VHH binders against Inositol-pentakisphosphate 2-kinase (IPK1). Designs and how they scored, part 6

Target 1, 281 residues: Inositol-pentakisphosphate 2-kinase (IPK1), of Saccharomyces cerevisiae (q06667)
Amino acid sequence: MQVIGRGGANILIDYGDPTWLWRCCIRWPDLLSSNNSYTIKNISYIKDYVEPLLHGLLCPMYLIDVDIEAIRPILSDFILNLDDKVVKVIKIKNLTNNTSNLILNNHFLKSYCSQNLQTVILELKPKWLYYDTDYCRNCTHNAFKGRGTKYCYNQLLMNPAHLELIFGECNIFPVKFKDAMHEYLRNDNNIFKILYDLQKKLTKNTTPISDIKSINDVNDEHLLLMTLRDVTCFIEWNSAENALHVNIIDVDLKPKEKWTHWTKTYSQLTSSQKIYHTSNK
Below, E stands for the ipSAE of ESMFold2; O stands for the ipSAE of OpenDDE; V2 stands for 0.75 times the mean of E and O plus 0.25 times the DockQ between their complexes.

## First folded at step 1 (VHH)

Design c7 (framework vhh_gefurulimab)
Fold by ESMFold2-Fast, scan of step 1:
Structure c7 (fold): chain B 281 residues (1-281), chain A 123 residues (1-123)
Amino acid sequence: as target 1 above (281 residues)
Amino acid sequence: EVQLVESGGGLVKPGGSLRLSCAASGFTFSSYAAAWFRQAPGKEREFVSAIYSGGSTTYADSVKGRFTISRDNAKNSLYLQMNSLRAEDTAVYYCAAKYGSSWYEDLSYYDYWGQGTLVTVSS
């Protein structure tokens, strides 16, 4: 059993099943019970609010109970007080199990392939596809953080020719895969268009970040919007089908308390070097 | 006040043609996928055809090659051109609109529905 992935709020554990991973919340380092309560609430949120919007696109996931003694050696490194007898875990499909070769890894995306190149996967975070500012939020944030602005998923959505920036990073992408990606982006049911439209719709029902003065200004629509701005997309191509399949993960309920982080970031970006595009509206 | 209003139904002979229209009001139609469903007497409401906000289309096998769905976002309108009509096409036809792009055949995900227009195919 080993940790194979870590974010600020979650760890991914390989427990010996090639098909499934354990995704464990570690957002609250003091108490296991706090993470368990959140995990239960999070699964209900995903089922009731996220699944209706991203119907058929969510990675298969299930709430399960894991005996604390089975997972204690790992969780004791992340949580100070293991105050429950069971851990509430999300059992999530292992989307890269059949693709052992990591062929591209940068800040903006990862790509995996099978040894025979019959399967190719892109793992990416589209982030802020729709924005209501006059500047591109993603590019401005990446510049502020000292990251390159090499890829912009908002610009990719508006101009599929930007795929050539991704394809230029790795010379082993099959031509059939590249053609499938170009065709996929021409269709309105592509994941970027879906997320763009959802973010645009939700933005109309939320308090502008500039106007958030307290936790009471954050409503449930705002939390849903922030979830959709932070998803991870896996786009899988298989040569035999010559079709693309999309799975979305990281569709978590954001704590309202993050409003201070969102308003701080907004203030930093409004005072930074802004990056403009002509294509968001 | 959200409304979808169907028109163009009527009595037609087998092998004939009809064009159904659906007028949308009270919401931003261009941001929604739209679909046609139908319900014959004593049957459940079934999927006929859908069109994405950008124009891509899908059809039930029973109507593929005979029916054509289209939209005009400037007119907030949805259309269904029905050719080579059969007695089995007799039903009340409903237009529907939903946000999102998945499971167009699942009527439970549609946000807005019209009241229906009757199509009768008989001699």
Scores: ipSAE 0.000, ipTM 0.103, lowest interface PAE 19.1, mean pLDDT 84

Design c8 (framework vhh_enristomig; at its last look DockQ between E and O 0.22; V2 from the best seeds 0.00; counts 0 for: pae E 11.2 > 2, grease 26.6 > 24.2, SAP .696 > .668, placed apart)
Fold by OpenDDE, look of step 2:
Structure c8 (fold): chain B 281 residues (1-281), chain A 120 residues (1-120)
Amino acid sequence: as target 1 above (281 residues)
Amino acid sequence: EVQLLESGGGEVQPGGSLRLSCAASGFTFDDYAISWYRQAPGKQREWVSTITSGGDTNYAESVKGRFTISRDNAKNTLYLQMSSLRAEDTAVYYCARLGYSYGYEWFDPWGQGTLVTVKP
C-alpha cells in the first residue's frame, strides 16, 4: 500500500488492486471525522449535480468504508486525529492500469502508453475553458505562478492544429492516435467543447464569482462552475478499435469557504500581467 | 524515503561521450518511468529523455540519435549514455521519477544533479 498521488484535498492510494485506487480526503488535517463527513457530502454532490451534466463520462467511482487499521499507516501522515473507526474512501477506477508514463508531464497534461503502444492515454486538465474576462485566465494564471506552457486548452478549442503543441517533440505517439485526436477535436461533441459550453452556461446564469462578498453569496451554480473548471480528463485511445474513450475525474464539491481564495485569485490576476489570445466566446 | 542520486558528470570535449547514472532508492524502481532533465545556465530546466517501466524510450529532438537512456532494474539505476556531445549540452543533469496521474503531485524529490560541461 502506498500513496501515489497527493493534493491539497485528497490523496490517491494504491492498495494492491490493479483495477482500483483509493481516494481519501485530507482537506481537514485535524480530524478524520471531518474528512469523512465531507466525503459523504461530496459523493452526494457528484451524484446529484455533476453526474447529470457529465453522464456517461465520469470515471467509475463509489463510496466505501475502509477500516482505520487498514489505512492508518498512511493516513497518520496526513490527519492528526484519527477519531473514527472507518475511513470514507472513494474507490475509483485505475484509468492508467497497464500503462506507463511516456513523456514529461506538466500540471496540464500527462501522457501514458502501454508497452506495445496499443493504448495511449492523455490525462488533461483543461481548466477554465470558458472565461468571462478579456484575458485568458489559464495563461494568465500560469504566468502569475511562474509556470509556462507552450499550449493552451482554450486555444485548442479555437484551432485543433494547436494539438501539435500539446504533443510537443514526442515521436512515440502513433500516427493513428494523433489522427484520431485531430478528428475528435473537430467533433463538436468532444469533451473540451462540452466543458466549455457547460462553464459558459453556468457563468451566464449566476453572479460573477468576483462579486462574492461572503459565504452566503456562494450558490450551487458557483460550486458547480468551480468544479467544472477544475476537472481532469482522461482520453484513452486503443489501437484495436481506433477509438477514443473519455473519463472525467476530480469533480469534487468545493467547500464554500474557498470563496475567499477564489476572489483573492481573481484580484491577483487582475493586477498581474495578462495573457491575451483569440476570443472563443 | 524516495531518493535519486545522479553521478557521472564531468568535463568533456565536443564530440566526446559521457555516461550518467541515477541511483534510485526508496521505491519500487521497476514500476516507474524515469526521466532525465537538464538545466543549462540561464535557461529553464528541460526534458531530455524518458524510459518507461516497460523499457520504451523517448527523447527530446535535440538529443535524439546522440543520447541513449537505459535502466537496470536489478541495480535500481537509470543511465544516460551521451555521445557526440556539443557545447549546448552543457548543463546540470537531473533524473526524476515520473508520477502517477489523477491530477495529483508525486512524492518525487529531485536529486542534486550532475554537471556536464562540454568545452574544448
Scores: ipSAE 0.146, ipTM 0.569, lowest interface PAE 1.5, mean pLDDT 90
Fold by ESMFold2, look of step 2:
Structure c8 (fold): chain B 281 residues (1-281), chain A 120 residues (1-120)
Amino acid sequence: as target 1 above (281 residues)
Amino acid sequence: EVQLLESGGGEVQPGGSLRLSCAASGFTFDDYAISWYRQAPGKQREWVSTITSGGDTNYAESVKGRFTISRDNAKNTLYLQMSSLRAEDTAVYYCARLGYSYGYEWFDPWGQGTLVTVKP
């Protein structure tokens, strides 16, 4: 049993099953019970509010109890007080290919090919596909951060040819994969359009970030909107089927306290150089 | 048992060069993509460069043109040739096989790494 990955507030554990992995919350380093309480709330949030919106695209996950003694050697490195006899663990489907070759790695895209080029995996973070400003939020934020990103996922909504900028100088991708991606993007039920429509609907139904003045102005629809702006999408292509399999992860409940970060970022961008392009506004 | 052992770190003047090595054992080295990562004190570990099993290379923008990754499959060894070193390159450098697990990068257990210090 070993930790094989660490994200923001979670670790990913290989416990010896080829199909499943354990995902454990370590956000609160002082008490296991705090992490357990959050995990219960988070899985309920995902099942009740996120999963119904995603039309079967959410990767399978399940809440389980694990005896603390089975996992103590790992968790004692992350949590000071193991004050519960069980660990609330999210069992997630293992989407891992141990032999995938990384070929692109930047802030919003990781891409992998199998050695024989029979499988391509794109790991994408589309971020703000819908924005209610005159400027593009994704591109303006990237410029503010000094990033050299040459592409924007918002532009795929109207122009599938923008995919070539997303792939950049990489010539490894098979022609059949590129063709499948262009066909996918022309379909109105592609993941980018789905996320755009959800973000647009929620934006219209929530208080604008500029008007949030206290934590009491943050409601459940704000949290859901910010969750949908931070998801990760996997697009897997396999040449044998010549088909795309699309899944969404990273749909965790946002803490309301993040509102101060959101309003600060908004203010910083409104005073910075803005990046404009045509979009599905 | 999979093992990746880093070496070749040291102190160097700005503009200088170092060559890092990563000795691999416990797996079929030439079947895997292998990468260099680095971590400065108090900062997140960041990706530096990857070489695929077929020899294709990719680099983080911050090191492109200055660092060269290579592999010798006969010796089961990965290299990182670093040139034009800057103070910002000061970090502990690690090598790892790449994996992928549900939005997280999958890694074998991290080794001790090798320290590179670029004098101010």
Scores: ipSAE 0.000, ipTM 0.229, lowest interface PAE 11.2, mean pLDDT 82
Fold by ESMFold2-Fast, scan of step 1:
Structure c8 (fold): chain B 281 residues (1-281), chain A 120 residues (1-120)
Amino acid sequence: as target 1 above (281 residues)
Amino acid sequence: EVQLLESGGGEVQPGGSLRLSCAASGFTFDDYAISWYRQAPGKQREWVSTITSGGDTNYAESVKGRFTISRDNAKNTLYLQMSSLRAEDTAVYYCARLGYSYGYEWFDPWGQGTLVTVKP
């Protein structure tokens, strides 16, 4: 049992099952019970609000109970008070189980393949596909953080040929896989277009970030919008089927209290060096 | 238990060469793809190169043609041969076994790193 991934709100645990991982909330470092309460609320949110929008695309996830004694050596590094006897854990499908070879890793995406190149997986975070500013929110944010801006999901959304820049960095990609990706991106039902349309629709019912002055300006549609701006997408290709399958994760409920973080980030980017592209509709 | 230990860094003049090593223990080395990353002062961590368990290699555009990644499975050791070094190659270099990111930080396991300084 080991931690194999860590974010600000969650850790991923390999517990010895090749098919499944445990995802454990660590958002509140003081109390396990706070994290447990959130995890229950979060899985209900995903089922009731996120699943209907992304029907058939969500990574399989199940709420389970883990005895605190089984996981104490790991959780004691992240949570000060383990005040419950059980941990509410999300059991999530291990999407990279058959793809042990990392073949590309940059600010745009990660890619994995099986040893025989019969399976290729892309792991990516599209982030802000729809934006109502005159600058590209993703590229401006990446530049602000000192990251590269050579690759951009908004440019990919506008022009599938943008994918050739990323393919040029890895000669291991099978030709059939590259062809399948180009075909997929030319179809309007691709994941980038789906997320763009959802973000655009939800934005119409939310207070612009520039106008948020209190927690009362944040509604449920805004939380859903921010969830869709922070998803991780896995695109899997298998040579036998020669088809692409999409799984989405990181579809978590955002606390309304994060409005201060969102407005701070907006202010920082507005006063930074902005990066412009052609407008999205 | 699982450990990666980088070595071989140092100071070198522009155009010089260095060979970095990463000694692995506590896991079946030859079953995993292993990568080199670097982090320059004030910059984010940047992927440099990967070698798969089958020996296929891939490189970041900035190092293609100048760096060569290789592995010795009998010695459980990963290498990075660096040539034509430039000031922008100055960084702490890390090796890492394939981890699952799922949008999160890589955790499995970063070594302490080895410093490469390219100075005029």
Scores: ipSAE 0.022, ipTM 0.423, lowest interface PAE 5.7, mean pLDDT 85
ESMFold2 (binder alone), look of step 2: mean pLDDT 80; pTM 0.798

Design d1 (framework vhh_enristomig)
Fold by ESMFold2-Fast, scan of step 1:
Structure d1 (fold): chain B 281 residues (1-281), chain A 123 residues (1-123)
Amino acid sequence: as target 1 above (281 residues)
Amino acid sequence: EVQLLESGGGEVQPGGSLRLSCAASGFTFSSYAISWYRQAPGKQREWVSTIYSGGSTNYAESVKGRFTISRDNAKNTLYLQMSSLRAEDTAVYYCARVTIYTSGTYEIYFDYWGQGTLVTVKP
């Protein structure tokens, strides 16, 4: 059993099953019970609010109970008080289990492949696809953080040929994979178009971030919009099939208290060097 | 209205050749990948070949080197040239417009299928 991934709010644990991973909340470092309560609330949110919008696209996930004694050696490093007898865990499908090689890793995406190149996986975070500012929020944020801006999902939405910049970074991508990706991007049901449309719809029903002055200005549509701006997408191609498989993860409920972070980031980007693309209003 | 119509099937002796056609209408043919599938009596439908919008092709192992898929975008037509036919190639052949799958709680299948054309390989 080992930690194989870590974020600020969650850890991913390999517990010996090649097809499944345990995802544990560690957002509240003082109390296990706080993390458990959030995990229950989060899975209900995903089922009731996220799944209806992204039917057929969510990574398989299940809420399970894990005995604290089975996971204590790992969780003791992240949570000070293990005050519950069980840990509420999200069991999620291991989306990279058919691949062994990380072949591309940049600010835009990660790509994995099998040894025989018959499976290729893209791991990507589209972030803010719809925005109502005159500058590209993603590129401006990446520049502010000192990250590259060579690749942009908003440019990809406007021009599928933008994908060739990514393919140029790795000479081992199979031609059939590249053709499958170009075909996928020509379809109006591609994941970027779906997320763009959902973000656009939700943005019209929410208070602009510039106008949020208190927690009371944050409604449920804001939380859902922020979830959709922070998803991770996996696209798997297999050479024997004539299809791409898309799975979305990281569809978590955002705490309303993060409104201060959102308004601070907005102010920082507004005062930074802005990057402009064709408008996507 | 999206429509796919197969033709060119018939009876042929082992080792013979046939060319199947699939006429497409109601969509921008050049923008989609199109596949050939077949279904033999009493068996599940199996994938035979796909041609992508960019011209790349993919084949089932059982037909590699014997079948050639091609397209004529000006005529909105898909072809399957079948050579060195075997008794096991006997099946109804279908063309299908490829819709890229999305995985999760359910899978979205290929959009449209034609009615099929029967190929019978008999001595």
Scores: ipSAE 0.000, ipTM 0.160, lowest interface PAE 12.9, mean pLDDT 82

Design d2 (framework vhh_enristomig)
Fold by ESMFold2-Fast, scan of step 1:
Structure d2 (fold): chain B 281 residues (1-281), chain A 122 residues (1-122)
Amino acid sequence: as target 1 above (281 residues)
Amino acid sequence: EVQLLESGGGEVQPGGSLRLSCAASGFTFDDYAISWYRQAPGKQREWVSTITSGGDTNYAESVKGRFTISRDNAKNTLYLQMSSLRAEDTAVYYCAKTYVEYGSYTIEFDYWGQGTLVTVKP
């Protein structure tokens, strides 16, 4: 058993099963019980609020109980007080299982393939597809953080030919895969259009970030919108089926306390060097 | 605490070779995937190669067949053997300790070294 991934709020643990990973919350470093409470609340949120919007697209995940003694050597490095007998863990499908070759890694996406190129996986974070500013939120934020701005999901959404720039970064993509992606993007039910429409609908039903002055201005629709702005999408192509399968992950409930971060980022971007595209409104 | 220190850079002619080293301290080196990145003057950082804790390797297409990443866990040291160097390989090379990002399996960089300059010119 080992930690194979870490973010600010969670760790990913390889526990010896090639099909599944354990995802453990470490957001509150003082108490295991705080992380357990959040994990239970988060799974309920995903089931009741996210699943209805993204039906059939969510990565398989299950709430399970892991005995604290089985995981203590790992969790003791992340949580000060292990005050519960069990750890509430999200058992999550390993979406990169059996694809070991990282063939593309840039500011826009990652791509993995099997040794025989019969399976290709794209891992991507579309972020803010709909935005209510006159500038591209994603590109402006990337520029502010010193990241790349060559590729943009908003440009892709408006012009599917934008995909050719990305394919040009890696000459080993199979022709069948590239053709499948072009067909997928011409379909009005592609993941980017789905996320764009959901973000647009929720944005029109929420208080603008510029108008948030306190935690009391944050409602549940804000949290859902912020979840949809932070999802990770996996697109898997299999040569035998010549079909694309989409799985979405990172659909977590955001703490309302993050409103200060959201308003700070908004203010920073309004004062930064802005990047403009043809409006997506 | 956590430190990554690159060395081995220098000036070389096209077609030449260099071996870069990264000495790691302050963490359990054996447990982490470690990567090489590079940044040409005025450009953004570009991923070059990664070696996993188990020894599996991956390379950017632009360096595949010319560069070889390796590690010596007993010495807590990462290496990049560079051959058939080209003018476009001119950059500051960085060693980075990486995690797979939570929920996305995307590599994130926890720590970066100070870098070592490689200049390829006739």
Scores: ipSAE 0.000, ipTM 0.181, lowest interface PAE 11.5, mean pLDDT 83

Design d3 (framework vhh_podentamig1)
Fold by ESMFold2-Fast, scan of step 1:
Structure d3 (fold): chain B 281 residues (1-281), chain A 120 residues (1-120)
Amino acid sequence: as target 1 above (281 residues)
Amino acid sequence: EVQLVESGGGLVQPGRSLTLSCAASGFTFSSYAYGWYRQAPGKQRELVAAISSGGTLYADSVKGRFTISRDNAKNSIYLQMNSLRPEDTALYYCATIEYTWGTYEVYDYWGQGTQVTVSS
């Protein structure tokens, strides 16, 4: 049993099953019961609000109970008070089980392949695909953080030829895979267009970030919008089938209390050096 | 009213193929995910295959033998069944489905079913 991935709010645990991982909430370091309560609320949120929007695209996941004694050696490093006898865990499909060779890893994406290059996976976060500012929110944010803007998912959304910059990061991508990606992006049913359309629709029913002045200005549609701006997409290609399959994870309920972080980031970006694109709207 | 109508069933010998069709009407076809279910006499109804915007899902018993597809222009779902076995004998149903955390479950609409019998 080992931790194989960590974010600010969750850890991924390999518990010896090649097909499945345990995803455990560690957002509240003081109490297991707080993390358990959130996990139950989160899975209900995902089922009732996120799944209908991203129907058929979500990574298979199940809410399960794990005995605290089975997982105590790991969770003790992350949570001070293990005040429940069970841990509410999301059992999530291991999307990289057959593709352990990491061939690209940077701020924008990760790519994995099988040893024989018959399977290729892209792991990426598209972030803000629709934005209501006159500048590209993703590029402006990356520049503000000093990351650079070698390629942009907003430019990719508008022009599939932008893929050539992404593919230039790694010289072992199969030609058949590259062709499949270009064909996928020509279809308006691609994941970038789907997320763009959903973000645009939800933006119509939410208070602009510039106008949020209290927690009471944040509604459930704003939380959905922020979820869709933070998803992780896995795009898998298999040479035998020559088809692409998309799985989405990190579809978590955002706490309303994060409104202060969102407004602070907005203010920082409006005062920074802005990066403009002409083809996002 | 929403209506799903299955067709293409029949009597077939082991090792042969059948294609089932499901015609949908009364709603926006492309907005739904779809599944093929089957029920053999005296057994529980089971999911055979599902199709959604994210891809396809197959029961282990049919994986590699059956292929589900959709044609949005014709408002139709298909199940291509290859290498049929006597154990595939069942009444086959088309249904709209809701994805529920790694499980496809029927919530909305069922068709009347089409009988598939695999015997010599």
Scores: ipSAE 0.000, ipTM 0.099, lowest interface PAE 17.5, mean pLDDT 81

Design d4 (framework vhh_7xy4_2)
Fold by ESMFold2-Fast, scan of step 1:
Structure d4 (fold): chain B 281 residues (1-281), chain A 123 residues (1-123)
Amino acid sequence: as target 1 above (281 residues)
Amino acid sequence: QLQLVESGGGLVQPGGSLRLSCAASGFTFSDYAMAWVRQPHGKGLEYIATISGSGGSTYYSDSVKGRFTISRDNAKNTLYLQMNSLKPEDTAMYYCARVYEITSGSYTYFDYKGQGTQVTVSS
């Protein structure tokens, strides 16, 4: 068993099952019980609030109990006090199973393929598709961080031919896969358009980030909006089926305490060099 | 106990070549994809190249494609970066990195990098 993925809030553990991974919360480094309480709350949030919005698109996931002694050697590196006898774990489908060849990795996406090129997977983080500023939040954030601004999900939303810049980075992509992606993006039911529309609806009903002055200004709709701005999308193509399958993960409930981070980032970007482009607002 | 130790950096003229090495210990080297990343002075980490655990697949950033070659020797637990046609903009601290996630894409970071080896390209 080993850790195969880490973010600030979670680790992904390979426990020997090729189909499934254990996703463990490490958001609060002091107490396992705090992470367990959050995990229970999080899975309920996903079921009750996120699943209805992204019906049929969520990666299969299940809340399970793992004995602390089975996972102690890993979790002791991430959590100071293992104060519960079980770990509340999200058992999540391994979306890159049998596609271990990383063929593209940049600020816009990652791509994986099988050795025989029968399967291609794209891993994407669209972030802020809808925004209420006159500048592109994603491009402005990338510029602020010293990253490239060559690729943009908002450009992709407006012009599917934007994909050709990305495909030009790696000539391994099968023609059938590229054709399937172009066809998918021309349909209004593509994942980017779905996320854009959801973000737009939620933004209309939430306090603008510029107006958040305390934790009391953060409501549940704002937390849901921030969840949808931080999802990871997997698009899988299989040559035998010649079809695309979309799975969304990282649909977590955000702690209200992150309002200080959100407002600080917003302030930094509004005072930085802004990147503008046309959008389908 | 897990360690990545880079070597082979130095001062080189534009158009010159350098070969970087990374000695890995404390984990099963062949089970992990490995990467080279660099950090120019005062800037963020920039991706250079990745090689799969078996060595069968490689990927390169646009800035180094055709000039740099990543390779590995799993019997020696060593990662290499052959750098040709070096440019002043290649000046950076170069880090060997263990790729964190190849069976899931949810978190896109390396979980360990070494102390680095400085490459300076100047006349």
Scores: ipSAE 0.000, ipTM 0.105, lowest interface PAE 20.3, mean pLDDT 84

Design d5 (framework vhh_7ubx_2)
Fold by ESMFold2-Fast, scan of step 1:
Structure d5 (fold): chain B 281 residues (1-281), chain A 122 residues (1-122)
Amino acid sequence: as target 1 above (281 residues)
Amino acid sequence: QVQLVESGGGLVQPGGSLRLSCAASGFTFSDYYMTWVRQAPGKGPEWIATIYSGGSTMRDDSTKGRFTISRDNAKNTLYLQMTSLKPEDTALYYCAKITYEYSGTWEVFDYRGPGTQVTVSS
């Protein structure tokens, strides 16, 4: 067993299964029981609030109990007091298993392929697809941060031909894969349109960020909206099936304390050099 | 408005000590993980240590014997005590309020201060 990923709130553990990973909460380093409580709450949040909106698209994940003695050598490096007999772990599917070749990496997406080119994976973060400003939130934020603005998910929503700019960066994409992607994007049930519609619906019933003055102004619908603005999407093409499979990850309950970050970013972008598109009002 | 202001840097001889401070305002300091990172000229940022909201710490192995991170929640202040300083410790030191990034990317800073310069030279 080894830790293959680390953040401030979670670690990812390779426990010897090529298909699955263990994701363990380490947000509260003093008490295992605090992390267990959050993990239970987070899975309930995902099941009750996120899954109904993204049914069939979520990365397979399961709440499991792991005996503390099986995982103690790893967790003792992250949690001081292992005060429970079991660890609440999220067992998640390893979405990049058997795709070791990174073939494209830019500000818009990452792409991986199997050595035999029979599998192609796109990893992408659509972020703010619906926005309530008169400017494109994603492009304006990228420009503010000094990142590229050549490719845009909002432009992709307007015109699927935008995808040809991405395909032009790498000539090893199989023709069947490119055809499948073009067909997928012409269907209104593509992931970008689904996320756009959900963000738009939630925005109408959520306090505008400009009106948030304290943590008490943040409600559960706002947290759900922010979850949907921060998901990671994996689109996998397999030549044997000649089908696309979409998996969404990073659907965790956001802490209300992030309201200060959200309001600060909003203020910074309102005062920055803005980038406009016509289709999102 | 989140503000982080670092202080305590300066010129020090090899083997010397410095204590860096970070004054935080505009958020509930006690609720957040806080971190120290440094950036030497021409290099990317290097993580040094994180202190969790409960007071537990995680430190980089290369510096954990010489550097100690601590916090005073009553004063909204983060500290880095540095001992046995070496020329390779020369860098701009930043404190940051952090949020995590999924799937094992390094911790993403919610907000970072302007930094305080530490120069270790004879």
Scores: ipSAE 0.000, ipTM 0.135, lowest interface PAE 15.3, mean pLDDT 81

